VHH binders against Probable cyclic pyranopterin monophosphate synthase (moaC). Designs and how they scored, part 12

Target 1, 244 residues: Probable cyclic pyranopterin monophosphate synthase (moaC), of Pyrobaculum aerophilum (q8zyf8)
Amino acid sequence: MIVDISKKPDVFRYARASANADVKKCNTAVAAKAATVASRYLPFLHPLPLSATAWCKDGKFYVEGIAHWQTGVEMDVLFGVLVGLLGSGAVKIENLRVEIKQKQTTPPIIENVNTSEAPITREGDLVASAYGRMKVVNLDIVKNPVEKGHPIYAAQTAAALNAKRLCELLGGPCPSVQHFKIEIITSDSVEVRTFIKARDITPAPEALFSAGVALLTIWDMIKKYEKDENGQYPYTYISELHLD
Short names: E, the ipSAE of ESMFold2; O, the ipSAE of ESMFold2 at other seeds; V2, 0.75 times the mean of E and O plus 0.25 times the DockQ between their complexes.

## First folded at step 3 (VHH)

Design m06 (framework vhh_podentamig1)
Fold by ESMFold2-Fast, scan of step 3:
Structure m06 (fold): chain B 244 residues (1-244), chain A 117 residues (1-117)
Amino acid sequence: as target 1 above (244 residues)
Amino acid sequence: EVQLVESGGGLVQPGRSLTLSCAASGFTFSDYVYGWYRQAPGKQRELVAAITWGSTLYADSVKGRFTISRDNAKNSIYLQMNSLRPEDTALYYCATIEYSTGSYEYWGQGTQVTVSS
């Protein structure tokens, strides 16, 4: 299912997303690439011609994106931060959020950034579990069908279908996944837990990725209920995402 | 076989504290969400506190007085009950929920808590 966007104006869309993570390397090339292809992994996201840049500063990972298009690019840059951190070896991500999003008739100016790549390391246990938590304005919206469908069921499906696809973005070895499970609950937040078993290499990045995909899918489906009068997200963010 | 065993109940005076424990066996402890329920004589069973993978929930009647915690290494959950009131008198049950393979509930046998002078 594709949301009708035909009445939205073609203007420049800008967004910047960030997260806190303790990483020794900043894989900005993977982050920028991921942002441009986010619609291949998030089922309700529209494909669009995105220009994205990424950088690390003061313990935070950033992605910003620009497109001349009918939809906002906040989900694309959030996905870029998630994948960029996973490609940088992050095992704990905190406060994944949209810092700002804008619509304008004149393209925003962004600085050139140097791209960097980090080697992909796949050492660890052949089973991995991840936990994620997302704060939302109204949990009752998450529990019931919205225009795009049921957020929890869509998130479970998106996570399962994409669980083993992170290696397409990181460019390294793909785990041979033998078992995947996901559970999503609503408490005072949206909580997700994933479990992945692989035969050959650690699926720890995939456990984190699938949890993140689930949460971003829910965010994308409920985002009209989460925005303030200026189209910003004053409350909604992924507060934590880490291996158990 | 999945088994939950509660302990730590007893008779206490108002204003005192008790800690209940629930020991779990027969499954992977960390896969489950746990809760403490209670049932007073002549009343329906009610949720007192729940602990998920990253959050805790409390009934309004116990917020600020009770604390739920888990110890995955010991396969146990705990309920620390402070400032106990006569209204807290009930049989307390530990329960688990697993959603990933299908909704189901496992219950312990219960442990009695009596708050009286």
Scores: ipSAE 0.000, ipTM 0.364, lowest interface PAE 11.9, mean pLDDT 83

Design m07 (framework vhh_podentamig1)
Fold by ESMFold2-Fast, scan of step 3:
Structure m07 (fold): chain B 244 residues (1-244), chain A 118 residues (1-118)
Amino acid sequence: as target 1 above (244 residues)
Amino acid sequence: EVQLVESGGGLVQPGRSLTLSCAASGFTFEDYTYGWYRQAPGKQRELVAAIYRGSTLYADSVKGRFTISRDNAKNSIYLQMNSLRPEDTALYYCARVTYDYGTYTDYWGQGTQVTVSS
């Protein structure tokens, strides 16, 4: 379900997310755009009017966002980082996390602007697989129905749907997907593996994207159990996401 | 044989309290998530409360009124229900939920009836 937020107050909601990545150019425009439409891709995320900006500094990719709304924006900025890195040609993403989130009655000031565009390229094999790992406080919450539904089932379905949709965000050609599968395992963390086959162009970005969407869907569904007393995420993050 | 057996249901007046118990057998009790679900006539089954170790989750309709707890030494889960309302009338189920290599399994008790009326 999409949880009823109608009784929550309209206040300024701020968040900043980051990840480590080895990229030559940062596609910050794609990141900011993706953050504003994250609810179209994460099935239980609320749509909201978001202002977002993205930048790169010292080997890290950042997205921050603000909305005057009834829900937080941390999932939106996490999604922005994921898509921004994929649009920047990343094949390995580490430590995708929420650095800070805040709510307040006065608008925060966003001062960082570093907007650039880079063309996407599609070179590689017509099959790809990706691996992702997410650290969480309580693995057993992931295994069980929560208010929004079943995290594992929702993640599998969201990943399959979104394996075909990354090109909507990056622009350029869409791979003609012939086969997709996903496996989600809970060990000491949440682990995901995706495999995708396409007829015409490499689906490597889609393998990474579908794995990331699966993990973010789980995070969104369990997030109220992952926050500390200050509403922050001291333990929850996606530690690795890479092509096999 | 995995088995969950509920007890403590019954007829109770509005505003009173009732405690449900769930006895687990046939497996190692510790390190699993347990939940209480309820189903009223003509409605879908809903999660009321869940517990994993010391972490708890409650439906908004019962927050502040119901408390879930566990006793690992007794292999038991409890639901303390305070300030009961006619709307709390339902069959209450104890459940254990597991994830197994890309599949998902729920173990359910038979259910215990709670009726809140005068």
Scores: ipSAE 0.000, ipTM 0.109, lowest interface PAE 20.6, mean pLDDT 82

Design m08 (framework vhh_gocatamig_d2)
Fold by ESMFold2-Fast, scan of step 3:
Structure m08 (fold): chain B 244 residues (1-244), chain A 119 residues (1-119)
Amino acid sequence: as target 1 above (244 residues)
Amino acid sequence: EVQLVESGGGLVQPGGSLTLSCAASGFTFDYYALAWYRQAPGKKRELVAGITSGGRTVYMDSVKGRFTISRDNAKNSVYLQMNSLRAEDTAVYYCAAVYTEYSGTFDYWGQGTLVTVSS
């Protein structure tokens, strides 16, 4: 379910997410756009008016977002980092995390910043496999239904639906997907492995994207159990996401 | 030990320009939003310009198109370029920094630098 936020106050909501990745160019425009439409891809995320900005510095990709709304924006900016890196040609992403989130009562007037876009290339095999790992403090919650539903089943469904949709965000040709499968395992962390086969162009970005969507769907569903007393995530992050 | 040290204030004629600088030390500058506030005698302190950790900018309506805020993370500095200065821009200008976890308050303030626009 999409949780009822109707009784929560409208306040200024801010979050910044980051990940480590070595890319030649940063597709900051696609990252900012992705953050604003994250609720179209993450099934239990609330739609909201978000202003987002993305940038790269010293091997890290950043997205920050601001909304005056009844819910936090941390999942939106995490999704922006994921898609921005994929749109920048990343094949390995490390430490995708929320750096900070806040609520405030006095919002500044936000001016839009122009962003630039780097092209993505689609060179590679017609089959791809990705691996992702997410550290969580409350692993037992992942294995059973929560308020939003069953995290693992929701993640499998979200991944399958979204395996065909990354091209909506990046532009260019969509792979003609012939086969998709996903495995989710709980060990000392949440592990996801995806496999995808396409007829015409490499689905490597889609393998990474579907793994990331699965992990972010689980994070979104369990996040109330992962926050500390300040509403931050000291222990929850996607430690690795890479092509196998 | 946290410090914000402003410089660049002074006396300038109407229509002139000044660049204010704020040098920061003692905290992880890249994670902080920074702002320039001003206070004229007998008035409340007001936000002139702000810049987030991501580089997004905010301006008071009366300074839009005249003032530009920027940051240099390598130098732990924030700047306010002030063009087409007017008598009503006369004030003490303060540099302020906030870690985004705090709501509605700034963590650190400089001592201020006086800008006087007069002939």
Scores: ipSAE 0.000, ipTM 0.112, lowest interface PAE 20.1, mean pLDDT 83

Design m09 (framework vhh_8h63_2)
Fold by ESMFold2-Fast, scan of step 3:
Structure m09 (fold): chain B 244 residues (1-244), chain A 119 residues (1-119)
Amino acid sequence: as target 1 above (244 residues)
Amino acid sequence: ELQLVESGGGLVQAGGSLTVSCAASGFTFDDYSMGWSRQAPGKERELVAGIWSGGSTYYADTVKGRFTISRDNAKNTLYLQMNSLKPEDTAMYYCARTEIRYGSYVDYWGQGTQVTVSG
């Protein structure tokens, strides 16, 4: 279920997300674009008119976003960082997190400017497997239905739907997907493993994307329970996302 | 098992043409996407062209309109036809079983063939 947000105030919403990555390119254009269309890929995320900016600094990839709307933009900027890193050649992503989110009646000042850069592409093997881990406050919430539905089942569905859709965001050729599977387990954290097979080109970016989409879908569904009294995420983050 | 052997490199005058070839063995060539990358001294390796098993192609902006990638599945051979060559095209050219896509790359490369453009 897409939750009814009619009672939430229509005010300016700001968020900045970041992740550690060892990329030599910074594909800011793809990151900003992805953030604006995140709701097409995260099944329970509300669409909104988002303005997004991306940049790289000191081994970190950043996306910030602002909207005048009834819901926060943290999931949108997290999705932007994920897709921006994949479009920048990342095969290992660490500490994908929300640095800050704000709700204001007056627009916040955004001083960083987006430097447009064309997406880069590279290829590998015809099969790929990815692993992701997300730390959460309470795993029992992940394992049971919440207002938006069951987080694990929703994540499995979102991952499968998106297994071949990364090419819509990054441009370039779409893999001829022959097989996709995902396993989600809960231990001391939420762990996801994806496997994807394609005949023509390596689905390595799609394996990473599907794992990331699964984790972000769970985060979006449980985020009410993960925020502190100031609406921040002190404990929730994706600690690792990499090819197996 | 898998082997890629490049040939056809050499010295060519600026504005000229050259075709390099790659003989593939040890795998079912028809089922795999193939590409050509190059590396000039002091520069990172870059992929310049790719061709999928279905025949669709990719070209880097630096070579688009000048280079043509093709494959002959009956001969298990990959080709790169290079036209309007520039001194900046001077590099070791490598055959790969992989293509450029999304900035993610896991490759298998041949030994390379040197292309030198004078002038």
Scores: ipSAE 0.000, ipTM 0.170, lowest interface PAE 14.6, mean pLDDT 81

Design m10 (framework vhh_h_nbbcii10_fgla)
Fold by ESMFold2-Fast, scan of step 3:
Structure m10 (fold): chain B 244 residues (1-244), chain A 126 residues (1-126)
Amino acid sequence: as target 1 above (244 residues)
Amino acid sequence: QVQLVESGGGLVQPGGSLRLSCAASGFTFDDYSYYALGWFRQAPGQGLEAVAAITRSGGSTYYADSVKGRFTISRDNSKNTLYLQMNSLRAEDTAVYYCAATVYEYSGSLPEYDYWGQGTLVTVSS
């Protein structure tokens, strides 16, 4: 099924996403890169020409993005924060959220920030489990099909297909994945658990990544029901994402 | 405590040049809290118009179509000073020019600006 965006105005789209980052070195280059290619990993996201920048400040990791396009860029910058934190060695991510999104007729300005890079290392157990939780206004919408399909089934599929692809973004070795499981539960929030077994290197970043992809896929599919009258997200965010 | 002070305005003939300066105090141009700096103008009987803007690093600039190729925005972070070099001035450039500093939030034509100077008058007349 083709999703038609032709009715949406072609204007400058801006968004900024953030999450709490308890990391000593911030991999901002990976974050910016990930934001520009997010549509290759999130199944309902439209490809678009995105300018993105990332920075760390006051214990938070930020990504902002700008595009002259028919759709918003909030999912692209959220994906950038997720991947940037994983590329920075994060094993616990809190309060992944959209801080603001806007549209305007004149071009906004984006800051290019340079920070030092750290090597990406892969040491640890060959089995990993991750847990994620996302707060949503419309929990009943998550349980049933929407215009794009069933959110839970789409999330499970997106997570499974992308579980071993994080290394394409981080530029390091890829784990030889032998087993993948995902479980999504709706309680007072959307909860996800992933389990990955690899042969050669730790799949811990992939466990976190696949959980995040599942939650972002659900967010993208239900986002029209989550926005307020100003197009903002007053409630929706990923409150926690961590290794079990 | 945050203050912006413009200088360099005055009377100039059509085709002439002026350089405006904006001195900042109470914050530094290296501060991540201040995403961009810009120049705005208000002509007699007109609304506020965005003229030019520059990011903290100086790596990106914006210019209104009416001034592209004639005006150049620049900054000196070590001196905490923003500049606007105005060349090939026209009668239509007559306005009070304001400098402004912004946080990351975007609204209207450019990012929302939180701190504004008092303005400096530029008159282009024969």
Scores: ipSAE 0.000, ipTM 0.183, lowest interface PAE 15.1, mean pLDDT 81

## First folded at step 4 (VHH; framework vhh_podentamig1)

Design c1 (at its last look DockQ between E and O 0.17; V2 from the best seeds 0.00; counts 0 for: pae O 15.1 > 2, placed apart)
Fold by ESMFold2 at other seeds, look of step 4:
Structure c1 (fold): chain B 244 residues (1-244), chain A 116 residues (1-116)
Amino acid sequence: as target 1 above (244 residues)
Amino acid sequence: EVQLVESGGGLVQPGRSLTLSCAASGFTFDDYAYGWYRQAPGKQRELVAAISRGSTLYADSVKGRFTISRDNAKNSIYLQMNSLRPEDTALYYCARTYYEGSLDYWGQGTQVTVSS
């Protein structure tokens, strides 16, 4: 369920997310745009008027965002990093995390100057598999319903829906998905594996995207239990996301 | 050692201008965002202006009058304060946005007093 926020006041919200990836070029336009529309893809995010910007430095990809709104923006900027790296051609992403989030102490206004989708180059077979791992503090909570619903089932559904939707964010030809599978394991961490079969073009980016969406959906649903006393996520992050 | 050193405060008459400077040392300047905060006696510290890699933010009370800027080559942050009012009287702090959440390094502050 989408939590009732109708009584929350608007306050300034800021977050910055980052990840490591080896990419030849840095597509910041798609990252900033994806952050502004993240609530269309992560099923329990509230819509908000986000301003976002993205940049690359020293092998890391960053997205930051600000809004004057009822909810935080950390999940939106995490989604921006994920999509930005896929739009940059990444096949391996490490340490996708929230570096900082703030409430009522606002950083500079960040205007989103890039709203157009960017093209992606596709290489790979017509079947693709991806693996993702997320570190969490409260692993047992992932297996049980929370106020937003059941994290594992919500993640499976969100991933399946999103397997067909990456092209909305990146542009270009879309694979015709013929089969999708997802497995989520909660032993030592939250691990996800996706498998996609398509008919005409490789679904490799979609395998990564759907795995990332599954993990971010779980993160969003359990984030109340993952924050420290200062509202930060020192121990929660996606450590690995890569093609098999 | 991380240091932020403010300067440029003083006594000015209403309607006049003043520029505050903040010199940063002991860390990689370009990796962070910065803010100017102020605190009047008996009140909570409040944000005045902030600057990141490509954007600025201003409190509503200072929009159009104050301008924040940064010089990455000199590791410095500035606050140009125009059309000063008595309610701008406060101790002004430069601060760095720290990894892991809250602002973690503050300068010693520089006093701005607007009076005649």
Scores: ipSAE 0.000, ipTM 0.186, lowest interface PAE 15.1, mean pLDDT 83
Fold by ESMFold2, look of step 4:
Order: C-alpha cells, then structure tokens, then sequence
Structure c1 (fold): chain B 244 residues (1-244), chain A 116 residues (1-116)
C-alpha cells in the first residue's frame, strides 16, 4: 500500500548518497538518469521531478539530487549510486549509504532535466549468484508488516520483477532469464542471496541488481523507523553487495 | 554564527541585467544546497532558482533569463538576471537547506526594482 502524501506541501529537497567501489571509469550519466526514474523500479517510491548529478572521487561514487516536491530524494539517489556502479562495471559495492538529507520550504516548483548515454559489454558465466547485507537498527520491523506491506514479501517480488529490467537502465544485450531465486534472512542484519540462470549472456549484473533492489525496497519500507532525530540514517546502510 | 548576506540589488530599466550575490559564513559551505527566493508586495515568497554542487533548477518564469551559480572557494552563490521585466520586481532572498528538526536560515534580502 502506497502511503497517502496528498496533503504534504512541496518542499525543496536535497540528498547525497555514496558507496565504495573499485571501478576504472565512472558512468555518471547512467547514475544520474537512474536516480530520476528510481520510482519505476522501487515499488513503493513516489515519483517526483528530480534533477541529479553524479561524480567519483578517491574510490567513492556519489550521487546527489534536488527536487521541489512532497517527498524526500534519498532513496532515489541511493538507487542512482547502485545503478551507476553496475553501469561502471562494479562487481563489489561497499557502504552504500545516505551522506546528507536536507530541505528548505516555499512553493512553487518546476525543474530542469539531464541527459544520459551508456554502452555495455558482458562477459561471464550463464549462472550467477550475488550476496548482499544491510545493517538496520530495527530488525524486528523487517520481519513484520508495515503500513506499505510486508518488507520481505515486497522485496522478493521487487527483485524478481527487476531481474529482467536492468537492461532498461544500462542498455546493451539483455540476458534471457530462465530461472530466478531469492532468499532473504534476518539475522544480525538483513541478508539477501539471489540466483539467476540465463540462456545467452551472463546475468551477473542482474544478480547484483536484484539483490540491491531487494535491500533498497526493505530500506524504503522501514525508513521512518531507521531515521534519527535529524532525518538521517547513521546506522542503516548496505555494507556489502557482491557476486558469489 | 550562520550568516547569509545578499547584495547586488538596485533599480534597473526593463531589458537590462543585474547580478545578485550571497555570501555565506559560519558553516561548512559544501554540505548544503542553496536557493534564491523572491517576494513581491502582496505575493507569496517563491523559489526562483536553486543549486547543489552540480544540479540546478529554475522557476518556469525565469528559465533562459536567469542563471544560478556558486563559487565554493568564496563560499558564495550568484544569480545572474538578464532580460529583466517589471514582473521581476521583488525582494530577493538567499537561503540554504537545513536538516529536519533544526533552524532554517535566510538572508536579509536585496531589493530589485525594474521600472522604466
């Protein structure tokens, strides 16, 4: 169930997310574009008119976004970092987190749009699996339904649907997915493992993507319980995301 | 002490240009995004343009005429206003973003008057 925001005022919103990854070339255009369309992929994220920018520095990949809208932009920029790193060839991502989330109040709106471009090459095995781990404060909340639905069931569904959809964001050849499995375990953290079999080209990026989408879906659904008094996420982040 | 100080306003004829400046001090400049707002007499304060480190947005009424920019070395934000119209007459404010639950900060405003 999507939370009713019809009564919320438009507010100037700003967020910045980052992650660690060792990539030779940063696909900043893909990251910025992905952030602007994140609501098409994270099922409970409200659409908004986002302007986004991405950059790399000292082994970190950054995405920031601004909007004048009813909802914050932190999940959108997190998604941008995930997709940008996958589009940059990353096979291991660490510490995907929100660095800054801020606002300023007054109406009215409207925004500018950024353009994008990406070529892609795929090598690897036709069977792939990925592992991801997310640290959360409130593990018990993840195990039970919230107002948006059950976080684990929603994450499983979002990951399965998204296993085929990375091609929309990166371009290039798309694997013919023959099988998809996902396991989500709540231990001292939220852990996900995905498995994909494809017919023709490696689904390794899709295994990583679907694992990332599962974790971000859970994060989005529980975020009001994870925020501190300043609306930040000091203890909530995806600590690792990699191929098996 | 957080400060935002606007300058550069004045009286100009239609079709002319002005540059507004906002000097920021007392905080880490690169940790925030910034906006220019304006308020005409009897009207609601409205966002004119905003800027993060690399992204901008503009109100429809000023697109193509106004350009927001920032200089991180000088902790300053600028609004270049070209092709000014009488409808641009307003008190212009600089503001930064703030964390939820904290105080907001505004500049004092600088008056722009466009009259023949």
Amino acid sequence: as target 1 above (244 residues)
Amino acid sequence: EVQLVESGGGLVQPGRSLTLSCAASGFTFDDYAYGWYRQAPGKQRELVAAISRGSTLYADSVKGRFTISRDNAKNSIYLQMNSLRPEDTALYYCARTYYEGSLDYWGQGTQVTVSS
Scores: ipSAE 0.112, ipTM 0.668, lowest interface PAE 6.9, mean pLDDT 85
ESMFold2 (binder alone), look of step 4: mean pLDDT 83; pTM 0.826

Design k13 (from k03 with E52Y; at its last look DockQ between E and O 0.78; V2 from the best seeds 0.00; counts 0 for: pae O 5.8 > 2, unsure alone 63.5 < 65)
Fold by ESMFold2, look of step 6:
Structure k13 (fold): chain B 244 residues (1-244), chain A 117 residues (1-117)
Amino acid sequence: as target 1 above (244 residues)
Amino acid sequence: EVQLVESGGGLVQPGRSLTLSCAASGRTFSSYDYGWYRQAPGKQRELVAAIYSGSTLYADSVKGRFTISRDNAKNSIYLQMNSLRPEDTALYYCATYEGYDDYFDYWGQGTQVTVSS
């Protein structure tokens, strides 16, 4: 269920997200583009007219975004970081998080500029598995229906639908997916494992992407309860996402 | 401006019951969602229960023992706490939103619940 926002006023919305990853070159163009279309992939995001930019610095990948709109932009920029790192060839992503989100009556100044581009490279086997872990404050509600539906079932569905869609964002040949499986468990965190078999080219990026989409879908569905009184996420983040 | 005042906290023995109240003022009570949160010593603040659009949510640790309810005539939200345990010891907060921001951005000062022999 997409929450009714029809009565909310427009204000300037800003967010910056980041993650750590060891990549040789950064595909910031793909990251910025992905952020602008995130609502096409994460099923409960409201569409909005996002402006986004991305950069790399000191082993971290950043995306920031701004919109004059009714809803915040933090999930959109998180998605941008995920896709940008996959487009940069990342096989291990750590600490994918919202650094800050803000709302203002005047436009924020966005000073950072995209600083690098990288070609996509696909190497690996035709069977891939990925693991992801997300820290949440309110783990107890992930197993239960919330306003938007059941977080785990929604995440499984979103991941399955998206397992074949990364190439829409990255370009190039798409894996011919022959099998997809996802398992989500809640322990002291939310953990996801994906498995993909493809015919002709490695689905390793898609294993990571579908795991990331599952975690971001859960995050989006519970975010009302994860924010502190200032609207920030000091304790909610994807701690790791990597190939097995 | 919305105001939230919690009351009903205190010292109780394990296995007993306690009712927390949250009086809301400064707006139309029935149009908003409310939550009870708690913060135990040395722990992060966590959701206990929420009430929205005639529905409720509960943390698994309190399901079957705690009940959230509202009384629109009294502009009040309640947390009925049965079968209290020492791990329920915490400062309990009522929370709501002041605007249309899709999260709980307004909080009371809290009421202490201590469960001890």
Scores: ipSAE 0.180, ipTM 0.641, lowest interface PAE 5.2, mean pLDDT 86
Fold by ESMFold2 at other seeds, look of step 6:
Structure k13 (fold): chain B 244 residues (1-244), chain A 117 residues (1-117)
Amino acid sequence: as target 1 above (244 residues)
Amino acid sequence: EVQLVESGGGLVQPGRSLTLSCAASGRTFSSYDYGWYRQAPGKQRELVAAIYSGSTLYADSVKGRFTISRDNAKNSIYLQMNSLRPEDTALYYCATYEGYDDYFDYWGQGTQVTVSS
């Protein structure tokens, strides 16, 4: 479910997320835009009026966001990093994590860097698969229903719906999806594999996107239990996300 | 704003039982969700049990042995711990959230449970 926040006060909310990826051009405009609309893709996020900025430095991609609102913004900026890296042509993403989140802060405003990139180039097979791995503190909780529902079943549904929606964010031609399959297993971490077949153009970005959405959906559903006493995520992150 | 006070910890032999208590003050008790966490030396803090909106949730390692409950009249949350094992040795914390936020941000100081032969 979407938790009732009707009585929560507006507070300044800040978060910064990052990931490592081997990209030389950074699609910061796509990342910032994706963060502002993340609640349309991650099913349990509350809509909020996010201001977001993105940048690349030293092999890392960053998104930060601020809102004066009732809910935190860390899942929104994580989504921004994911989409921004896909829009930058990444095929391997590591250590997608929240670096910091804060309340009652007004961090410096970073202007959006509009380093315009052409739409992503879609090279590859008409069949694609991806793998993702997320470290969590409370792995047992992932396997059981929580307040918002069952994390694994919700993630499977969210991924299937989102497999067709990446081009809403990136633009350009959209693959005609003919088949989608997802497997989520728990070992010492949460692992996901996605498989997509398309008729016309490679769905490789969609395989990565749907895997990332599955993991972020799980994270959002269990995040109450993953935070430490300072509201941070020192041990929860997506360690790897890549094409098979 | 919110104050949580744990009690009931101690030294106990394997196979025995303990009941932990968490007294809450500074708010309308029945309006909030509560959790019990534990942290062993050198380990990450982990969720043990939570109680929310007419439901309970347990870590697999304690399911069937531990029971979380609440008493609204006494503003208290309990953790009944049966069949204790040495791996249950930890500092146990009660936690709740700030206002209606989606995370636990108020924590007690903890009560030590030591299970040793």
Scores: ipSAE 0.212, ipTM 0.650, lowest interface PAE 5.6, mean pLDDT 85
ESMFold2, look of step 4: ipSAE 0.169; ipTM 0.626
ESMFold2 (binder alone), look of step 4: mean pLDDT 79; pTM 0.803
ESMFold2 at other seeds, look of step 4: ipSAE 0.083; ipTM 0.559
ESMFold2 (binder alone), look of step 6: mean pLDDT 79; pTM 0.799
ESMFold2, look of step 12: ipSAE 0.177; ipTM 0.624
ESMFold2 (binder alone), look of step 12: mean pLDDT 79; pTM 0.803
ESMFold2 at other seeds, look of step 12: ipSAE 0.204; ipTM 0.634

